VH-VL binders against Urease accessory protein UreE (ureE). Designs and how they scored, part 25

Target 1, 153 residues: Urease accessory protein UreE (ureE), of Acetivibrio thermocellus (a3dgf7)
Amino acid sequence: MIVERVLYNIKDIDLEKLEVDFVDIEWYEVQKKILRKLSSNGIEVGIRNSNGEALKEGDVLWQEGNKVLVVRIPYCDCIVLKPQNMYEMGKTCYEMGNRHAPLFIDGDELMTPYDEPLMQALIKCGLSPYKKSCKLTTPLGGNLHGYSHSHSH
Below, E stands for the ipSAE of ESMFold2; O stands for the ipSAE of OpenDDE; V2 stands for 0.75 times the mean of E and O plus 0.25 times the DockQ between their complexes.

## First folded at step 15 (VH-VL; framework fv_narsoplimab)

Design y2 (at its last look DockQ between E and O 0.02; V2 from the best seeds 0.00; counts 0 for: pae O 11.7 > 2, grease 19.3 > 18.9, placed apart)
Fold by OpenDDE, look of step 15:
Structure y2 (fold): chain C 153 residues (1-153), chain A 122 residues (1-122), chain B 106 residues (1-106)
Amino acid sequence: as target 1 above (153 residues)
Amino acid sequence: QVTLKESGPVLVKPTETLTLTCTVSGFSLRNAYMGVSWIRQPPGKALEWLAHIEYNDEKSYRTSLKSRLTISKDTSKNQVVLTMTNMDPVDTATYYCARIYTDYGYAYFDLWGQGTLVTVSS
Amino acid sequence: QPVLTQPPSLSVSPGQTASITCSGEKLGDKYAYWYQQKPGQSPVLVMYQDYKRPSGIPERFSGSNSGNTATLTISGTQAMDEADYYCQAWDSSTWVFGGGTKLTVL
């Protein structure tokens, strides 16, 4: 199966009416030009993303009748910070930015993929990061760069 | 400010071993999102990637030169070292170290050192 | 041993559009990167992931990649754009550079 476009996002759709198959797209893959993935049901899926727009959680890549293939961003190990004030927010963004760490936001929490050296660096900067399993779905700062490091799920 | 600076001998005799050092400033070699590569360019010729080292000490080499190349790093000194054995006049080139962003199959060099010209001659 | 092929040279007049091509097997299925190198200077990244401009790179620089060919396009070429341009791609555990294109602005 080859898919080349997002049909729609599954937001606000009654899922009970659909037979959903998921394709896991890692946070660092959402902007990939070409992906080869295996769906949750074991279907091989080739994804061509030519428009340059990042895939999002809930994107429907294929539909036949009530059967749909949906993008799912899996959980990964993250460094999470919950700034207590605007100063801490700024400091966190500054420190992470200085290290070119991809930054994501969820509510009042900032998060980045787990990296032990980064974790220690943030602690040394006087911040209070903690490790948590999370979904990196909402980037903060726009353009995502690809990074090479291991992720645990 | 982020900088990379190459250092080492500018003259090497044939069959000798070249040792170059890249000193980085402004970022940590422990940073998982950053790697360092060596790239060379013979005078008037094209760029040629040689070797790469990641934060976790994972290394990669140009296949044709793998037997002659060794890349290593000292994170405490913020240095990456390249050794190349059995140097030949054909290895005369400007040698660059560069910072690279890796993206699980994709990579680009966003920052380069000034390069150091290494001449191999008897 | 993948190969990226570039034209060795290209000449344009000021204000004209320069198109530098980079050809490789299934290059369109990969991301292409471009570097500018002026005489006596280190290479500078001018395009990444086919069409993305790094900060500081003028908007007159654009990129595309399809089929077997990636293209760096410079619209409204200026004298300062005279340089060697190299394409780059990742393939089989190696970074591959093209042979370079010398862009001359007449």
Scores: ipSAE 0.006, ipTM 0.566, lowest interface PAE 11.7, mean pLDDT 88
Fold by ESMFold2, look of step 15:
Structure y2 (fold): chain C 153 residues (1-153), chain A 122 residues (1-122), chain B 106 residues (1-106)
Amino acid sequence: as target 1 above (153 residues)
Amino acid sequence: QVTLKESGPVLVKPTETLTLTCTVSGFSLRNAYMGVSWIRQPPGKALEWLAHIEYNDEKSYRTSLKSRLTISKDTSKNQVVLTMTNMDPVDTATYYCARIYTDYGYAYFDLWGQGTLVTVSS
Amino acid sequence: QPVLTQPPSLSVSPGQTASITCSGEKLGDKYAYWYQQKPGQSPVLVMYQDYKRPSGIPERFSGSNSGNTATLTISGTQAMDEADYYCQAWDSSTWVFGGGTKLTVL
């Protein structure tokens, strides 16, 4: 099938009685204008995202009755930090910004795709990063078009 | 209202095959956010996960019991079925079905059935 | 094959803080979940994704997960908190439970 727009997000509705199928979109693919994917149920999906707006976890791309096709951003290895104060928050954002690392947030945790040199740099700054498998769903900001895809999964 | 209910025999003889049915209501077994597991608890002992079945029919089993277990579902009847072969008195336990709900990329047992006690006679 | 280890029992006085641990190799790399089970009842989720509290669970319940250890903390412990507590983690397509901790409130 071919889908051309996001209809709504699953977070805005009661999903329990829906028949849900996923299409996996990597965190670095969310702004691509053309994607060709296979859904979890094996359906071929063409995605035309011509305006380049980022696809988000839970975006519904297609619906027929109670059947929906939903964007899922897969888990990947991440560097995670839980800043304890404003100094740590600022230093983390500064160090990641200097290295152009994509930055994500979930609750009180800051996350970026795993990169060993970055991990070591954060440790040397006196921060307490750790490795965790995460979904990178909520960017803290910035343009993702220029990021390296070598840091995905 | 979302519910899970276990049904099956109360008493099973050694060597027989146990068949348990989990009937779900209020949610779809075709929902990719949701799956169903079977968990058992022998009297006075800890919880033991047995088997899981996803919306797309992907299955997983506890390794030590895999040769004895089969999980399946009938989406049109809202049922998930577990069979366990070669029952033994040590398999006497309360058997639960529980829903796995993947909330924004995380998975946990958010709803449990009441459980059904299965006794394997000596 | 992951193993989640919990102390078999813990006793606290009413109003005190109970700290139930769950240990497993690299458990901090995974998400931990906690279930409360009162006698004769089915388990109930009380903590998910390490530290998130489900609706209806009192604020005195909190959680953490770092390194090899997840911890469920109950501040201002009440008699109604007396139960068995199980930690649980996800390991690929396998769900692993801890052995359980019986919390007794004097």
Scores: ipSAE 0.357, ipTM 0.727, lowest interface PAE 2.8, mean pLDDT 86
ESMFold2 (binder alone), look of step 15: mean pLDDT 90; pTM 0.916

Design y3 (from v1 with heavy chain Y54E, light chain Q49R; at its last look DockQ between E and O 0.50; V2 from the best seeds 0.53)
Fold by OpenDDE, look of step 15:
Structure y3 (fold): chain C 153 residues (1-153), chain A 123 residues (1-123), chain B 106 residues (1-106)
Amino acid sequence: as target 1 above (153 residues)
Amino acid sequence: QVTLKESGPVLVKPTETLTLTCTVSGFSLRNAYMGVSWIRQPPGKALEWLAHIEYNDEKSYRTSLKSRLTISKDTSKNQVVLTMTNMDPVDTATYYCARIYTDYSEYAYFDLWGQGTLVTVSS
Amino acid sequence: QPVLTQPPSLSVSPGQTASITCSGEKLGDKYAYWYQQKPGQSPVLVMYRDYKRPSGIPERFSGSNSGNTATLTISGTQAMDEADYYCQAWDSSTWVFGGGTKLTVL
């Protein structure tokens, strides 16, 4: 199976009537032009992202009747910070940026893929990061790079 | 219109095998956002998770009861079946099937429950 | 084998705040879920992922999770809130439920 475009996003429709199959796209793969993946049901999928738009959680790449193939960004270990004020927010962004760490946001929490040295560095800077399994779906700023990371839960 | 309904015997003798069926309506067992678990509750006691089956037929069991439990599904019939062998009076409980909904953000939780069926194990 | 510990019972007067705690080893590093069960009824999800309310759950319900303890808080408790409340978490490939807390509204 080869898919070349996003049809729509699953968040915009009723999920109850669908037969959904997932294809896992890592947070650092969402902007890749070519991907070869295996769906959760074992279907080989070739993804050609020609328009350059980043794939998003819930993007439907294929549909036949009620059967759909949906992009899933898997959970990974993250460094999480919850700034208590604007100063902490700014400091967090500054420290992450200086280290070229990809930054994501979810509600009032800032997240980045887990990295032990980075964790320690943030602590030394007087921040209060903690480790948690997170979904990195919403990038903050322009620090999203195609890094290779090993993720665990 | 989305419902789960438990069915099976309400009385089982000790050492016999319990077979319960959960009939699902309003959603597909082929939906990757959906899974089904069995949970039981002895009278006046706490909830106890027993088994789970994913949309892709992956299964998980409570460790202490794994040897006695089997979960399966028939997607064409929209049914999930639980078998539990060597029943004992201590296994007397209300048995629930519940849907695990993994939402858009992959948050998984039991959002829908059947009404439950009381299974009494007695001679 | 993992255990979530809840107080067996809690009593509050109408309008007061009820705080139901759930304690477990490193529970603050996990996500807590809460279910409400009224007599003769099936459990109903009232909180997921520590602090998220399902649709239809009143705003007076809130949740937190830190350290070893998750807490379900009911502000302005009403008579209709009288029920058993169970916390839940995923641990060691198992869904674990707490022992339940019977909330009585006096």
Scores: ipSAE 0.510, ipTM 0.823, lowest interface PAE 1.1, mean pLDDT 92
Fold by ESMFold2, look of step 15:
Structure y3 (fold): chain C 153 residues (1-153), chain A 123 residues (1-123), chain B 106 residues (1-106)
Amino acid sequence: as target 1 above (153 residues)
Amino acid sequence: QVTLKESGPVLVKPTETLTLTCTVSGFSLRNAYMGVSWIRQPPGKALEWLAHIEYNDEKSYRTSLKSRLTISKDTSKNQVVLTMTNMDPVDTATYYCARIYTDYSEYAYFDLWGQGTLVTVSS
Amino acid sequence: QPVLTQPPSLSVSPGQTASITCSGEKLGDKYAYWYQQKPGQSPVLVMYRDYKRPSGIPERFSGSNSGNTATLTISGTQAMDEADYYCQAWDSSTWVFGGGTKLTVL
């Protein structure tokens, strides 16, 4: 199938009665203009993301009756840090920003894709990072413009 | 309102086959966020996971019991069925069906549980 | 199947803090989940993904998971918290429960 726009997001609806199928979109693919994917049920999916808005976890790309196709951002290896105070929060964001690391947040945890040099740099700064498999869905500081160029309206 | 309800015999004889039905309401068995497991608890003992079925019919079983267990579903009837062969008095337990909530099985948790049904295997 | 080890019992006085541990090899590399079960009732999820509370769970419940140990902490423990508590984690293709901890509030 071919889909050209996001219809709505499941976060704002009661999803329990829907028949849900997933299409996996990597965190670094959410602004790509064209994607060819295979859904979890094995359906071929072509995605035209011409407006360049980032696809989000839970976005519904297709619907027929109560059947929906939903964006799922897969888990990946991450550096995770739970800042214990405002100093650690500021230091972590500063160090990651200096390295242009994509930064994500979930609750009290800061996350970025795993990178061994960054892991060691954070340790040297006296922070306590650890490695864990995480879902990178909520960017800190807005869109991930550094991974695609888009100025279309 | 989302519910799960176990039904089946409350007393079985040794060597008989147990069939338990979990009737779900308020969610679709074809929802990729949702799955159903069976879990048992012998009186005074810990929880023991038995079997799981996902929206796409992928199944898994506790390794030590795999030869005795079969899980299936009928989406048109909103039912998940567990069959356990060769019942023995040590299998006396409360049997629960529980909904997993997950986008991936390895990160699943059981967010809703049925009331449970006590199955006694006569000695 | 991997063992998740919990103390069989724990007693605290009302108002004190209860800390229930769950130990397993490299458990901190996984997510830990916690269930409360009162006598005659079905288990209820009280903590997911290490430290997140489901809606309706009091703020005095908190969780952590690092290294080989996950911990469920109940501050200001009340008589209504008296229950069995089970931890759970994923291991390959299966869900594994701990042996349970009976929390008594005296």
Scores: ipSAE 0.566, ipTM 0.783, lowest interface PAE 1.2, mean pLDDT 88
ESMFold2 (binder alone), look of step 15: mean pLDDT 89; pTM 0.915

Design y4 (from v1 with heavy chain Y54E Y101W; at its last look DockQ between E and O 0.51; V2 from the best seeds 0.48)
Fold by ESMFold2, look of step 15:
Structure y4 (fold): chain C 153 residues (1-153), chain A 123 residues (1-123), chain B 106 residues (1-106)
Amino acid sequence: as target 1 above (153 residues)
Amino acid sequence: QVTLKESGPVLVKPTETLTLTCTVSGFSLRNAYMGVSWIRQPPGKALEWLAHIEYNDEKSYRTSLKSRLTISKDTSKNQVVLTMTNMDPVDTATYYCARIWTDYSEYAYFDLWGQGTLVTVSS
Amino acid sequence: QPVLTQPPSLSVSPGQTASITCSGEKLGDKYAYWYQQKPGQSPVLVMYQDYKRPSGIPERFSGSNSGNTATLTISGTQAMDEADYYCQAWDSSTWVFGGGTKLTVL
């Protein structure tokens, strides 16, 4: 099947009575324009994401009656850190920025895909990172990305 | 309302085969977020997970009991069935069916339990 | 094959803090889950993914998991918290439960 838009998200509905099938979208694929996937039930899925808007965990891509196809973002190994103060927050963001590491947030935890050099760099800085399997769904500053900024001067 | 209900209660003779049916209501057995497990608890003892079945018929069994257990489902009847062979008085327990939330099996947990059914194996 | 070890019992006075431990090799590398079971009742989920509370579970319940030990903590323990508590984790291809801890509130 070919899917060109997100219909809605399961967070907005009661999914208990739905017949649910998954399509796995990696965290690094959520903005790709074209994806070819197999659903968990083995259905071929072509995704044409022309707008480049990020696909989100729980997005419904297709529906027929009570049957839905839902985006699932797989778990991956992550570096996790709980910054204790503004210094640690700044240091963490600085180290990640230097390495162009993607940054995610869940509650008071900062998360990024596991990378051994970054893990060691954070330890060297006196921070307390740890490794855990996580689902990377909320980019840091995602709420702030709703505003545009003009660079006119 | 979401419910699970075990068949029974049942009296079984030693060496007989136990068959238990879990009837689910309020959720679909064709929902990939959800699966059904069987868990037992002997009187005054701890919980013991037995078997699990996912929406796509993938199955798991407790290793020590795998040769005695079969789990299956009939999605048209909203039923999940457990069969356990060669019953022994030590298998006397309350048997629960429970719904799991299963984004991925490694991160699954039991968010809804049936009321349980007593299975007694005569001595 | 890893097992989850819990103390068989724990007694606290009302208002005190109860800490129920669950030990397993490298348990902190996994998620821990906790269930409460009152006499004659089915278990209910009280903590998932180490420290997250399901809807309706009071804030006095908290959880942690690091190294080889997960802990369910009940602050300001009340008589209604008297129950059996089971931890649960994933082990390769199976779900395993701890042996349970009987919490008594004197």
Scores: ipSAE 0.608, ipTM 0.792, lowest interface PAE 1.2, mean pLDDT 88
Fold by OpenDDE, look of step 15:
Structure y4 (fold): chain C 153 residues (1-153), chain A 123 residues (1-123), chain B 106 residues (1-106)
Amino acid sequence: as target 1 above (153 residues)
Amino acid sequence: QVTLKESGPVLVKPTETLTLTCTVSGFSLRNAYMGVSWIRQPPGKALEWLAHIEYNDEKSYRTSLKSRLTISKDTSKNQVVLTMTNMDPVDTATYYCARIWTDYSEYAYFDLWGQGTLVTVSS
Amino acid sequence: QPVLTQPPSLSVSPGQTASITCSGEKLGDKYAYWYQQKPGQSPVLVMYQDYKRPSGIPERFSGSNSGNTATLTISGTQAMDEADYYCQAWDSSTWVFGGGTKLTVL
């Protein structure tokens, strides 16, 4: 199976009636032009992203009837910060940026892929990061480049 | 319109096997977002997870009860079945089936519950 | 077996803030989920992934997770909030529920 475009995002419809199959796209793969993946049901999928738009959680890449193939961004270990005020928010962004760490946001939490040295560095800067499994789905800024990470839970 | 409903015997004798059926409506058991678990609650006590079945038929069980539990599903009938062998009065509880949002099972949560069925184990 | 510990009971006056805690080993590294159960009813999800509210849950419900403790907070507690509250997390290939907290609104 080869898919070349995003049909729509599953968030825009009632998914209760669908038979969903997932294809896991890592947070650092969402902007790749070519991907070869295996769906959760074992279907080989070639993804050609010619438009250059980043794939998003919930993007439907294929549909036949009620059957859909949906992008899933898997959980990974993250460094998480919960800024308590604007100063902490700014400081967090500044520290992350200086280290070229990709930054993501979810609610009131800032997240980045787990990295022990980064974790320690943030602590030394007076921040209060903690480790948690999370989805890196909403980038904050433009540091989402060709990173290579191993993810664990 | 999305519902789960438990059915089965409300009275079971000790050493007998309990068979409960969860009939789902409004969603497909082939939906990768969806799994179904059985959870029980003894009267006046806490919730206890028992078994889980995913959209791809992967199964998991509470370790302490694994030898007694079997979970299965019939997608064509929209049913999930739980069997529990060698029932004992201590197994008296309200048994719930619940839908799970399964985005990696370790991060799943139960967003919809059946009404529950009280199963009493007594001679 | 992994254990999530909740206070057995908590009482608050109407309009006051109720904070229900759930403690477990390494809970800070995991998501916490919360369920509300009223007498004779099935549990209802009131919080998922620490702080996210399902649709239909009032904004007075909030959640947090720090260290090894998750907290469900109900601000401006109302009589209708009287119920048993259970926390839940995943640990060691199993779904674990807390012992439950009976919230009484005086």
Scores: ipSAE 0.325, ipTM 0.775, lowest interface PAE 1.5, mean pLDDT 90
ESMFold2 (binder alone), look of step 15: mean pLDDT 89; pTM 0.906

Design y5 (from v1 with heavy chain Y54E E106Q A108S; at its last look DockQ between E and O 0.57; V2 from the best seeds 0.54)
Fold by ESMFold2, look of step 15:
Structure y5 (fold): chain C 153 residues (1-153), chain A 123 residues (1-123), chain B 106 residues (1-106)
Amino acid sequence: as target 1 above (153 residues)
Amino acid sequence: QVTLKESGPVLVKPTETLTLTCTVSGFSLRNAYMGVSWIRQPPGKALEWLAHIEYNDEKSYRTSLKSRLTISKDTSKNQVVLTMTNMDPVDTATYYCARIYTDYSQYSYFDLWGQGTLVTVSS
Amino acid sequence: QPVLTQPPSLSVSPGQTASITCSGEKLGDKYAYWYQQKPGQSPVLVMYQDYKRPSGIPERFSGSNSGNTATLTISGTQAMDEADYYCQAWDSSTWVFGGGTKLTVL
C-alpha cells in the first residue's frame, strides 16, 4: 500500500477494539521523504512523507474500518545519562553536541544512540553514562535529517 | 470494560491433561499491542510464567515446561486456550491468564489479570 | 535461568517509606516491572519500565533500576499497601518473576 499522510495518533483514541498492525520506523528515518517497509503482518508499505514532518511513535498511517497501521519506533542501544546538576547537564550536552550526536530526552534522562568512543569520552569527563536499550522518540534538536545517512543499512 | 476470565476443571488426576480457557472481553486478539499469557501460582508460592501468544499467533513457552504446554487462540470466540499434559501434584496452583502489553518482548508487561482458577492435582 | 531475588518480607510503620528490592545480574540493563497482590486477589501492575506509574496508582509509589537492583518505593505507606509485591523482567525469551516480598504495615 501507499500512504501519504498521518491520519491521527493513537494517544488521542481508545485503541482497545482496533485490529492493529505495526510498521517499524527507525528513529533516524522519521523525516525521510520516501520509505519502503514491511508491516509486522507482512504487508508492503510505501510511505511518501513529502512535507518532511517527523513520523512519531503511535502515528496512524492507514485505516480501513477497525483495522489500523501504526508507526512504531523500535528500541536501540543507547548511551543514557542522568545529570545530577546543571554542570553535568551542560557538560553532557556540550560533549554530545561537539560530536554532533543526536540528543533525546525522557524525564531526567539524556539519551543518544550508542557509540563506544562517545561512551569513553563521557567517562573521561567524570560523568556516569551507562548503556541501555531505549526508544528514541523525543529529540532535543528536533531535526534528524542529516543523521539518517550515517545509520542507514 | 476489559476483562479476562479463566475457566476449566478444578480437580484433575495425576497424568491427566489440563485444558484451561481464557475468555477475553473489551479488546481485540488481533491488536498488535496486546497479547495473552498464562501464569501460575502454587499455594503460598511465587508467580511462574508459563506461555504466551501474540496477535499474529507467535507463541512462546517456559523452557522447562515446553514439552508439556500448548497455547492457542480462537479470535472469533475471544478465547485463548492452554493445554498442559501429564499433570502432577506439584502442578497444583492458581492459574491466571493475563493481558500483556507488547512492544518488544523485553519491554512487555502484564497490565491486566484474570481472577485466576485453582487447579488441584490429586495425590 | 536467571533469578530475580527479593527479600521475603518487609515491615514498616504507617507513614514510613518502604523500599522493596529486586536483584538480578545486570538488571539495570533491562526494564523492571512491579505487581501488587493482596490476599485472595489477582496481581495488579503498579510500576512499569522501571519508574512509570500506571493510571490509578498513587503518586506515593515510585521506582528505580540501576546496576543489579531495581527498587519499588512506597512513601507515606498506608495500611492498604499491605500486600505481596513481585518484580518482573524479560530474560532472553522468557518472562521472569521475583520470589515476592510480603509487605506488612504495622
Scores: ipSAE 0.575, ipTM 0.782, lowest interface PAE 1.3, mean pLDDT 88
Fold by OpenDDE, look of step 15:
Structure y5 (fold): chain C 153 residues (1-153), chain A 123 residues (1-123), chain B 106 residues (1-106)
Amino acid sequence: as target 1 above (153 residues)
Amino acid sequence: QVTLKESGPVLVKPTETLTLTCTVSGFSLRNAYMGVSWIRQPPGKALEWLAHIEYNDEKSYRTSLKSRLTISKDTSKNQVVLTMTNMDPVDTATYYCARIYTDYSQYSYFDLWGQGTLVTVSS
Amino acid sequence: QPVLTQPPSLSVSPGQTASITCSGEKLGDKYAYWYQQKPGQSPVLVMYQDYKRPSGIPERFSGSNSGNTATLTISGTQAMDEADYYCQAWDSSTWVFGGGTKLTVL
């Protein structure tokens, strides 16, 4: 199966009526032009992303009737921060930015892929990061390029 | 319109096998956003997760009961079945089937529960 | 097996704040879920991913997770909030429930 465009995002429709198969796209793969993946049901998928837009969680890459193939960004180990005020928010962004760490947001949490040295650095800066398994789906900024990581739950 | 309904015997003798069926309506068991678990609750006691089945038929069990539990599904019938062997009075509980929903933001939770069925194990 | 520990009971007067705690090994590194169960009824999800409210859950419900303790907080507690509350977390390929907390609104 070769897919070349995003049809729509699953968030815009009623999920209850669909038969959904996932293709896992890592947070650092979302902007790749060419991907070869295996869906959760074992279907080989070639993804050609020629429009330059990043794939997003929930993007539908294929549909036949009620059957759809959807982009899933898998869990990974993350550094998570919950800024308690705007000062901490700014400080967190500043510290992560200075280290070129990709930044993601979910509610009141800031997240980045886990990195032990970064973890320690943030602690030394007086921040209170903690480790969680999370999904990096909403980028805050543009530091997604050039990263290759091994992630686990 | 989305519902789960437990069915099966309400009385089981010790050493017998319990078979419960969860009939789902309003969603497909082939939906990767959906999984189904069985959870039980002895009278006046806490909830206890038993087993889970994914859309792709991957299964997981409570470790302490794994040897006694089997979960399966029939997608054509929209049914999930739990079997539990060698029942004992200690297994008397309300048994629930519940849907694990993973939303488009990749958050998973038990968003829908059946009404539960009380299973009494007694001679 | 992993264990989540909750206080067995908690009493609060109407309008006051109830805080139900759930403690477990490395719970601070996991997401906590909370369920409300009223007598004779099935559990209802009231909090997921530590602090996120499902649709229909009042804003007076909030959640947090720090250290090894997750907390469900009910501000301005109402009579209708009287129920058993269970915390839940994923650990070692298992969904683990706490022992439950009976919240009484006096």
Scores: ipSAE 0.474, ipTM 0.817, lowest interface PAE 1.1, mean pLDDT 92
ESMFold2 (binder alone), look of step 15: mean pLDDT 89; pTM 0.912

